# Designs tried in a protein design chat: VH-VL binders against NAD kinase (nadK). Part 43

Target 1, 268 residues: NAD kinase (nadK), of Syntrophomonas wolfei subsp. wolfei (q0aze0)
Amino acid sequence: MKIILVNNRFKENTEKKAQEIAGQLSALNVEVIIDNGLDEPYAGTVDFIMVLGGDGTMLRAARRYGQRAIPVLGVNMGTVGFLSNIEINELAEYLPLILREEYSLEARMMLEVAVFQQQSLLTRVFCLNELLLRSNSPRMLSFALEISGQKLEPYRGDGLIVSTTTGSTAYSLSAGGPIADPQLDAFIVTPVASHIINKRPLVVSPEREISLHLLEEREAIIGIDGQIKMDFGAENRVLIKRAPHPLLMVNLKAKPFFTSIDRSLQRQ

## First folded at step 1 (VH-VL)

Design x48 (from x4 with heavy chain E99D G100H Y101G D103S I104G L105Y T106E G107P Y108A S109F Y111I; framework fv_ixekizumab)
Fold by ESMFold2-Fast, scan of step 1:
Structure x48 (fold): chain C 268 residues (1-268), chain A 122 residues (1-122), chain B 112 residues (1-112)
Amino acid sequence: as target 1 above (268 residues)
Amino acid sequence: QVQLVQSGAEVKKPGSSVKVSCKASGGTFSDYAIHWVRQAPGQGLEWMGVIIPDFGTADYNQRFKGRVTITADESTSTAYMELSSLRSEDTAVYYCARDHGYSGYEPAFDIWGQGTLVTVSS
Amino acid sequence: DIVMTQTPLSLSVTPGQPASISCRSSQSLLDSEGKTYLHWYLQKPGQSPQLLIYEVSNRFSGVPDRFSGSGSGTDFTLKISRVEAEDVGVYYCMQSIDLPYTFGQGTKLEIK
């Protein structure tokens, strides 16, 4: 068995825990590769990915490895979040189940984002939560949204979010989007501070293709999972599709999504 | 395709500070570490420090500790290097450069800024 | 700090002839996953440095195949099989296994 441990090299407690866990796994004849973000993603055959950290570390792991159809387990190290399944102090209890591959998998859809400059592909990335288009200045944006070739009335405002159902509790929630059951596959399209008050969030089939482009020359950015940021201008176009493979998230312990989100909303 | 575009040349007096900017365009700012490297006239390359934008973490060459501060503004995809208590010996071209701090598809310093000449004279 | 030592500090080469530059580190640049953090850069006159070779032997995109890197542990070599006029400049090795990152002192390549 070969396992990748994904951690954050700039958080010393997380790096020390990664080394400790790697030692424990090696003692059980498990080959361990530590991915602290410095190296290239490991290209070899891997049986399991263990992510040590919060939601941000999981989003990075999903971007790096999510398209490889490898089980990914989120292990919480003390930050609150929705993407971890067990706590670090529970790992010893669940390790025998991991090694025997006795767990269920929850498929979480991902986005494939392709950014073009005129007719040339500039970049192609995958993400678990969302793409955010937003103004990079006090001026509002004017932009076109197309869904499977169908052109909607122009949008005016601070931006737009195209989210997975997993991302429904991230930026989309803050912008007034619906809370979606992460078991469902759908795009959620949420306006950000729309000038036109009647622009509603849309819930769209994941088989649809979504495209965005600016109607006026403005300074804008696109953000991906809150971690990747790219300049976006009137000469750019972005195409968003369902990624070819879902992220396969390991479920070792029942995670009460609805009670967790209800409690979170009560605190806001 | 990513470019790093730096601010223009500066002339500073001894004892003042300078803040050089490095704007990333056309790519993924938060996926890369941004490093600062300087080169005095006719001399070699000297590493000054690094910022990891999505972690907000900066590390410095001990030689510059207490005088150098590296920051990043993710909303503008811009990294900054501020050097205080300037001396004539700080006259150099200052470069920003990116590497794969988080991944390794293109490791090492694959993209460099054009450089910013900082001249310290009285 | 890891010290990087380059030899020679300068060399003059007749066009079409080979050139070889050595770089030695004061300690191993190999990590536990088998990756070696040794890179080569070229700085042409009046230009920013540019990446030639990363992780010992991998040519960066667009770098001609006349450039090759080799070595392991603490001893590394950059070779140019046939030197051309555009190869003039200063070559630097760099280690990135430990902070601070450190460069060799540079090797100036000139045409005879």
Scores: ipSAE 0.000, ipTM 0.384, lowest interface PAE 16.4, mean pLDDT 83

Design x49 (framework fv_ixekizumab)
Fold by ESMFold2-Fast, scan of step 1:
Structure x49 (fold): chain C 268 residues (1-268), chain A 123 residues (1-123), chain B 112 residues (1-112)
Amino acid sequence: as target 1 above (268 residues)
Amino acid sequence: QVQLVQSGAEVKKPGSSVKVSCKASGGTFSDYAIHWVRQAPGQGLEWMGVIIPDFGTADYNQRFKGRVTITADESTSTAYMELSSLRSEDTAVYYCARGTYYESSGYWSFDYWGQGTLVTVSS
Amino acid sequence: DIVMTQTPLSLSVTPGQPASISCRSSQSLLDSEGKTYLHWYLQKPGQSPQLLIYEVSNRFSGVPDRFSGSGSGTDFTLKISRVEAEDVGVYYCMQSIDLPYTFGQGTKLEIK
């Protein structure tokens, strides 16, 4: 068995813990590759991916490895989050189940984001939570939204979020979007500070293609999963589709989504 | 283990251009942003710009409006910073630095720095 | 642009004594998700800057535990519990919440 351990390179504790876990796995004749973000993604065949950290580390792992259809387990290191399944102090208890492949998998849809300049593809990336289009200046944007060839009335405002259901509790929630069951496949389209009366969040089929482009030259950016930023101008367009493969998340322990979100909203 | 290795010192005349390289050794630019920071003699640090090689996108400090261009070649794991229309005030040590943009816990901090490249502009 | 102001500009400390450096930002460095984008760097004489502390209080790999960071919003502090000879250099705070990224003017630490 070959396992990738994904950890946070900026946390000394997670690096030490990754080394300890790698040693334990090697003693059980498991080959371990440590991905602390310093090298390119491991290119060989892998049986399992273990993510040591919070939601941010899981988002990075999903981008690097999510399209390979390999089981991914989130192991929380004490940070509250939605994407981890077990705590680090529970790993020893669950390790035998991991090695015997005695777990269930939950499929989480991902976005495929393609950015074009005219007809030329500039880049193609995958993400787990969302794409954000936003103004990079105090001036509001005027932009076109097209859903599977249907052109909507122009949007005017600070931006737009196109989210997965997993991303419904991230930036989309803060912008007024609905809370969605992450086991449901759908795009959630949430306006950011829209100046047009009655622009509402949309929930659309994951089989639809969503395209965005500016209707006038403005300083704008596209953000992916809250970390990647790209300049976006009037000669650019972005095409968003459901990614070819979902992220396969490992369930070793029941983690009730609705109870967790309900507790979070009470603290708001 | 991971190092950013920069090109050697340059002496340039006013009005010319300089292009400084930054090569990742023992690592890659994938999943990272490469930033350029300069330091004039006896002065502090000044951010010049950034490139995200995975996307081929760059952004700049507007103080260098129209004079700075940052590029990257992923096949050689090398980033470049070109500064044109050089003035005596551009005499500085130019650093490349690696930033994160995927990892939220380390988001946009500069974890590894190049050794610096001294650019002297004199007539 | 976000302005970063450090105090003091210079500090002389006897070995083994503590040192404290302050950094203030002209705007809050806290984002909507609860993260604060303030980092501390050390530049030793003749060397490149090196990361000491990221996101206010997290010590980077290999950084001795005598270094600690604290603060919130616009006011931040870097502390060295017991200064050693190898701590000599210029300390910089940096914000990375907004472009352009900006640094404090630096604090020079010297041994008496």
Scores: ipSAE 0.005, ipTM 0.432, lowest interface PAE 14.7, mean pLDDT 85

Design x5 (framework fv_ixekizumab)
Fold by ESMFold2-Fast, scan of step 1:
Structure x5 (fold): chain C 268 residues (1-268), chain A 122 residues (1-122), chain B 112 residues (1-112)
Amino acid sequence: as target 1 above (268 residues)
Amino acid sequence: QVQLVQSGAEVKKPGSSVKVSCKASGGTFSSYAIHWVRQAPGQGLEWMGVIIPIFGTADYNQRFKGRVTITADESTSTAYMELSSLRSEDTAVYYCARGPYYYGSGSYEDYWGQGTLVTVSS
Amino acid sequence: DIVMTQTPLSLSVTPGQPASISCRSSQSLLHSEGKTYLHWYLQKPGQSPQLLIYEVSNRFSGVPDRFSGSGSGTDFTLKISRVEAEDVGVYYCMQSIQLPYTFGQGTKLEIK
């Protein structure tokens, strides 16, 4: 069995814990690859991915490995998050189940984001939470939103978020988007500080293609899961569609999504 | 309940660096930005920068660009502000504060940490 | 950078009387989307600043009705209808229309 341990090198306690866990797994004849995010993703075949950290580390793991159809387990290091399943203190209890492959998988849809300059593809990336288009200046953006070729009336405001249901509790929530059951597959389209009174968040089929472009030259950026930032101008276009593969999240114990989000909202 | 708890007071020599931490509770990192503001003794408030933890993106006051680095660790719900090449003029109380995500503009500091006194002296 | 100028720099008020603090910005704080990004803070002696008013006139959670904000463009006012002993401290206005965000120099409120 070969396992990738994903951690953050710049967090000293996580790196030490990853080395400790790697030692324990090696003693059980498990081959371990440590990925601290600085090098290229491991290119070989692996059986399992264990993410040690918070939601940000899981988002990085999803970007690097999410399209490979490999089980991914989030192990929380003592912070609040939505993407982990067990706490680090529980790992010893659940490790035998992991090694025997005695767990269920929850499929989480991902976005495929393609950015063009004129007709040329500049980049293609995958993400678990969302794409953000936002102004990078005090000036409001004017931009076009198209859903499966249907051209909506122009948007005016600070930007737009295109989110997965997993991303509904991330930036989309802060912008006034709905809380979505992560078991559902859908795009959530949430305006950011819209100047137009009746622009509401939209919930659309994940089979649709969403495109965005600026109607006027403005300083804007595209943010992807908070991990990638790109300049975006009037000569650029972004196309968003469902990624070919979902992220396969390991479920070792019931995590009550609705009671967790309810408590989180009461504490804000 | 929203609470920001900062690391303790520091005494540093000129030319060194300091790293101040700010640990948040109550869902701060899932939906908010973290700002850093300083106050020299007997002086007013000076905005240093802001980070959006879920995006890992930080914006800085140009006066500190190249000396200040703001980071966040979502796994511990902790934001950090590191200031390098310290001078006596950097002696101040450093505050972290929560705010809504900035939308090109429009964030503000709603809940504040207790402050961290950094003294730079030889 | 946008410069924020407060007047007066110091104010002494008899308890129960009103107080008024002005804030002027070097350029308009009206965003193209229709919002004005001007906020007011209070720093009590020995304490962290606390938010009083955001976006010109919205009272933050727990802030008493005696505090009100008004203004538009470049001229803004914070008013306390009846000053109480707990209102002593330094008041700051702040703009967040553009980076870097900037504070006024502060207005010290004292009780006579």
Scores: ipSAE 0.007, ipTM 0.427, lowest interface PAE 12.1, mean pLDDT 85

Design x50 (framework fv_ixekizumab)
Fold by ESMFold2-Fast, scan of step 1:
Structure x50 (fold): chain C 268 residues (1-268), chain A 123 residues (1-123), chain B 112 residues (1-112)
Amino acid sequence: as target 1 above (268 residues)
Amino acid sequence: QVQLVQSGAEVKKPGSSVKVSCKASGGTFSDYAIHWVRQAPGQGLEWMGVIIPDFGTADYNQRFKGRVTITADESTSTAYMELSSLRSEDTAVYYCARAPSYDYVSGRYFDYWGQGTLVTVSS
Amino acid sequence: DIVMTQTPLSLSVTPGQPASISCRSSQSLLDSEGKTYLHWYLQKPGQSPQLLIYEVSNRFSGVPDRFSGSGSGTDFTLKISRVEAEDVGVYYCMQSIDLPYTFGQGTKLEIK
């Protein structure tokens, strides 16, 4: 068995813990590749991906490896989050189940984001939570939104979020979007500080294609999962669709999504 | 294990162009950025631009407007920097350098540098 | 562009003594999530620059613990607790919060 251990070198104790776990796995004849964010993604074939950290580390792992149809387990390192399944102090208990492949998989849809300049493809990226289009200055944006070729009336505001159902509890929630069951496949389109009266979040089929472009020259950016930032101008267009493969998340113990989100909302 | 290997020194005439290569050893260079930085003799470091091969996106220092083009060939793990309309003041050592990512969470620092390519522009 | 200013531009240090280099930015290098994009590099004579410290205070792999970084916002310091012969070279700070990335002028460290 070959396992990738993904950790965040920018968090204090995760590198030490990754080395400790790698040693334990090697003693069990498991080959370990450590991805701490400093090197290119491992190009070889692997059997399993173990993410040591919070939601941010899982988002990076999903971007790097999510399209490869490999089981991914989130192991929480004491941070609050929605993407981990077990805690680090539980890993020793569950490790035999991992090595015997005694777990279920939960498929989570991902976005494919393609950014164009005129007809030229500049960028193609995958993400688990969302794409954010926002102004990079105090000025509002004017932009066009098309859904499967259907052109909506021009939009004015600070931006727009196109989210997966997994992303419904991330930036989309902060912008007034609905909380969605992550078992549902859908795009959630949430306006950011809309100037248009009665602008509402949309929930659309994951088979739809969504496109965005600016109607006026403005300083804007697109953000991916809160981690990747790209400049976006009037010469640019972005196309968003469902990614070819979902992220395959390992489920070793039941995670009560609805009670967890209910408690989080009450604590806010 | 990570190594950036650049092409050899070049001597060019004013008005010509130069294309410097930077080959990353190891696997694919998807999901990291390659930056180009130059250093004129006895001077400091000056950032020229970046390519993000995973995204096919390049950004440039406006000082080099329309003269610099950075490209990448993921199949050979090689990035290129082409500088046109060369002037004598473009005489410098040109470095490629790797950043782990060009995003909010991943690093925006140059962890590994190429050995440098001296470009001399003289008539 | 963000302007990076280093002081001093040169210093000579007796072996074993500490050294300190200051870097000031014309704008804050702190983002909304608490990350500060300030990094330190060393260029030894005839060599490429090498990373010493990233994001203010994190030592890069293999960098001795005698090197430390500190600071916040616009005011940053690189300290060497005990200068050794192999520390000779030019030290540069760099900001990467905004394009273009910009470097300080460099600080030349010499022994004796």
Scores: ipSAE 0.006, ipTM 0.434, lowest interface PAE 12.2, mean pLDDT 84

Design x51 (framework fv_ixekizumab)
Fold by ESMFold2-Fast, scan of step 1:
Structure x51 (fold): chain C 268 residues (1-268), chain A 123 residues (1-123), chain B 112 residues (1-112)
Amino acid sequence: as target 1 above (268 residues)
Amino acid sequence: QVQLVQSGAEVKKPGSSVKVSCKASGGTFSDYAIHWVRQAPGQGLEWMGVIIPDFGTADYNQRFKGRVTITADESTSTAYMELSSLRSEDTAVYYCARGDKYSGSYYPTFDYWGQGTLVTVSS
Amino acid sequence: DIVMTQTPLSLSVTPGQPASISCRSSQSLLDSEGKTYLHWYLQKPGQSPQLLIYEVSNRFSGVPDRFSGSGSGTDFTLKISRVEAEDVGVYYCMQSIDLPYTFGQGTKLEIK
């Protein structure tokens, strides 16, 4: 069995913890590859991915490995989040189940983002939460939104978020989007600081293709999962669609989504 | 309420580097941008750059490009401004200030400021 | 870069009297949607700058109503209807329509 351990390079002692876990796994005849985010993704085949950290580390793992149809387990190391299944202090208890492949898998849709300059493909990336189109200056954007060939009236504001259902509790929520059941496959399209009061978030079929382009030359950025930045100008177009493969999340421990999100939204 | 707390004063030699920290509290660090502004003794305010911690993206005043690097650590809600190849004219008070990550829609520009960090560059 | 020019560079005012500070930008600060990116800050002696007025005329939370901002395009004014001792400091205008953000050179307000 070959396992990738993904850890967060910005957290104290996470590499030491990853090495300790790697040693434990090696003692059980498991080959371990450590991915701390500094190098290119491991190119070889693996059987399982264990993510040590919070939601940010899981988002990185999903972008690097999510399209390979490999089971991914989130192991929380003390941060608040939605993407981990077990806590680090529970790992020893669940390890025998992992090695015997005694777990269920939950499929989470991902976005495929393709950025073009005129008719030339510049880049293609995958993400678990969202694409954010935003102004990179104080000037508002004017941009065109097209959904499966249907052209909407131009949008005006600071930007737009195209989110998965998993991403509904991330930036889309902060911008006024709905909370979506991750069991649903859908795109959530949420305007950012729109000056048109009638612009509402849209929930659309995951079979839709969404395209965006600027109507005026502005300094704009495309953000992916809050971790990748790309410049976006009037000569660019972005096409967003459902990624070919969902992220396969390991479920070892029942986590009731609705009560978890309800507690996170409470104010005192 | 929102509070930005900066690291203490520093004395540096020409050619060295300085790294100033800005720790945010009283709000979600990922909901806003952190800007850096400096003020030389008896002079006005000069914008240096910005980090949007949420996106890991930074932009800089071209005057400082190649010498300034702004970073953020979301786990500690702390932004950093590092200025390299220090010159005597870099002697200034360095401020961090909160801005809107969406270009001025949610939070007014520079609604809260840190207390400032005096950096003195001398032999 | 957008150049911000303040006049006067210094003011000396008797307590209770009004004060007026002008700010001129080298190009329009109005965007295509009708929003103007001009803000005013006060720096009291030995303190950090603090926001007074944002987007021309909006008073920031806690700012007394004796402060008001006005203007459009390239010409802006900050007015203090009756100056109090606590108003002493340097006033700066700033534009945030384009990077880099730029400040006026500052107007020092003193009490006579």
Scores: ipSAE 0.000, ipTM 0.399, lowest interface PAE 14.5, mean pLDDT 84

Design x52 (framework fv_ixekizumab)
Fold by ESMFold2-Fast, scan of step 1:
Structure x52 (fold): chain C 268 residues (1-268), chain A 125 residues (1-125), chain B 112 residues (1-112)
Amino acid sequence: as target 1 above (268 residues)
Amino acid sequence: QVQLVQSGAEVKKPGSSVKVSCKASGGTFSDYAIHWVRQAPGQGLEWMGVIIPDFGTADYNQRFKGRVTITADESTSTAYMELSSLRSEDTAVYYCARTEYGSGSYYHPRYFDLWGQGTLVTVSS
Amino acid sequence: DIVMTQTPLSLSVTPGQPASISCRSSQSLLDSEGKTYLHWYLQKPGQSPQLLIYEVSNRFSGVPDRFSGSGSGTDFTLKISRVEAEDVGVYYCMQSIDLPYTFGQGTKLEIK
């Protein structure tokens, strides 16, 4: 069995723990590859991915490996987030189930984001939570939104979020988007500080294509899962689609989504 | 209660560069944009540029023709303004000032609610 | 760039008398949501500028009631109902609807 351990290189306690877990797995005849984010994603075949950290580390793992149809387990090393399934102190208890492949999988949709300069593809990335189009200065953006070829009236404001249902509790929530059941597949389109009264969040089919471009020369960024930033100008266009494969999240322990979000929203 | 604390006065030769710092004391730069504004002796205020530390992105007044660079180090809550190819006309007090600019905020005020104490940069031979 | 023009450039008032400063912008500072991005600052001698009024008419925290702002579109006024010694300094209007942010030339207020 070959397992990738994904951790955060900038957190000393998480990197040390990753090395300890790698040693324990190696002693059980498991081949371990450590991905601390510094190098290119591991290109070989693997059987399982363990993410050691919080939701941010899981988002990185999803972008790097989510399209490969490999089971991904979130192991929390601090406070429980939305994307982790077990705590680090529970790993020893669940490890035999992992090695025997005795677990269920939840499919979570992902976004495919393609950024163009005029007609040339500049980059293509995948993400689990959202794409954020945002002004990178205190200036408002003027931009066009097209949904499956339908041109909406121009948007004016600080930006727009295109989110998965998994991302409904991330930036989209902060911008006034709805909380969505992660078992649903949908895009949530949430304006950021719109200067046009009554621009509302939209919930649309995941089979639709969403296109964004600037209507005026402005400095903007495209943000991916809050971790990747790309310059976005008037010559750029972004196309957002459902990714070909969902992230396959390992479910070893029942996680009550609605009570978790309710508790989170009432915490001061 | 947060303060913006700037580095001390500098005397520089023409053609050199200067790098002025601005540190958030008692707070952080999260949810704020940091601007640089200069004032030549006896003259008015001139906006130089801004950085949004949360995004690492900066915008500049084109009048400085690529001579100004603004950066931020979020780990130390310190922003920097570097001005190169200094001329005597660059002699001024350089201020940092903040505007609220939080990710996911519905409104960004766009006024300077807090200013640093200023840094005098003198360019002389 | 948006040009901000202040009048007068200097004024001298006796204590207790009112003062009025005008600011005109080369284009409208109003956005589509009804916010107007015009602000007033005071720079006292030897000090950093400090915010007095934001978005035309809102007094910043700690600013005395004797200061008021008014106006719309391109024409704005800062009024001091009764000038006191601590009001001495240079007053600047600023627009922030568009980059670069631009300031008026400043109005120096002196006590006669």
Scores: ipSAE 0.006, ipTM 0.427, lowest interface PAE 12.7, mean pLDDT 85

Design x53 (framework fv_ixekizumab)
Fold by ESMFold2-Fast, scan of step 1:
Structure x53 (fold): chain C 268 residues (1-268), chain A 125 residues (1-125), chain B 112 residues (1-112)
Amino acid sequence: as target 1 above (268 residues)
Amino acid sequence: QVQLVQSGAEVKKPGSSVKVSCKASGGTFSDYAIHWVRQAPGQGLEWMGVIIPDFGTADYNQRFKGRVTITADESTSTAYMELSSLRSEDTAVYYCARGSTYVYDSSGKYTFDYWGQGTLVTVSS
Amino acid sequence: DIVMTQTPLSLSVTPGQPASISCRSSQSLLDSEGKTYLHWYLQKPGQSPQLLIYEVSNRFSGVPDRFSGSGSGTDFTLKISRVEAEDVGVYYCMQSIDLPYTFGQGTKLEIK
């Protein structure tokens, strides 16, 4: 068995803890690869990915490895989030089940984002939560949204979010989007501070293709999962569709999604 | 396991066109970009263009100025490169190569992990 | 277009001795995430190119550990610690940070 341990090398305890866990796994004849976040993703075949950290570390792991159909387990290191399944102090209890492959998998859709300048592909990325188009200046954006060849009336405002159902509790929620059951596959399209009254969030089939471009030259950016930022101008077009493979998340214990989100909303 | 198999050698007259095929096996065709690279006899490698089958988009090296067209047929897992208005300088081995974003998380900046066997195109009168 | 320049253009090495090939780019190959998009390929006589090293220093699957890559920014090096007969061929560096992708002129490695 070969396992990748993904951690954030810049957090005080995570590098040391990753080394301790790697030692424990090695003693059980498990080959361990450590991914510290700044290294190139491991190119070889692996059986399991263990993510040590919060939701941000899981988002990075999903971007790097999510398309490879490998089980991914989120292990929380202190900050409670929505993407981890067990706590670090529970890991020893669950290791025997992991090594015997005694767990269930939950599939989470991902986005495939391609940014073009005319016909030229500039970048292609995958993400678990969302793409955010936003103004990078006090000026509002004017932009076009097309869904599977259907051109909508122009948008005017601070931007737009295209989210997975997993991302429904991230930026989309803050912009007024609905909370979606992560078991559903759908795009959620949420406007950011629209100047057109009655522009509502849209929930659309994951089989649809979404394209965006600016109608006026403005300073804008595209953000991916809050971690990658790209300049976006009137010469650019972005195409968003469902990624070929879902992220396969390991479920070792029941996580009460609805009660967790309800409590978070009451305390926010 | 992963293989790209190209069509056979061709001899063409100046001014004609050639269409070379590249059939992918051992992987999911739509998961990867297919690039085309040529090599004139005794010369180095020159990138011609790419197709991304799952987006249906292609991009080209401007040096070929409207002479090259790259297409893909997902039902047969086959990419095609057509070069028109052939000149003697187009005599070369034409390679297809797989560009991977899954292995390297390259954000569209591809590494060519597997290559076809090459197709020799000879342009002579 | 980014220009890739290799030195030397050819070298002959006694079996078991080391070899070193340099590659220079006309502009930096480093992106905003800290990744550098420089790759090395080997074309053996009569064969297609094959990937050796990706993103400066990472060995591709099946590539022997006698091959190593290093460098940053615009200056890169491929090293072979002990040259073997099967290493004969033409080595190419390539950048993939910007379109069009461009290759060096190639370095021909021969055994004495």
Scores: ipSAE 0.000, ipTM 0.434, lowest interface PAE 13.5, mean pLDDT 85

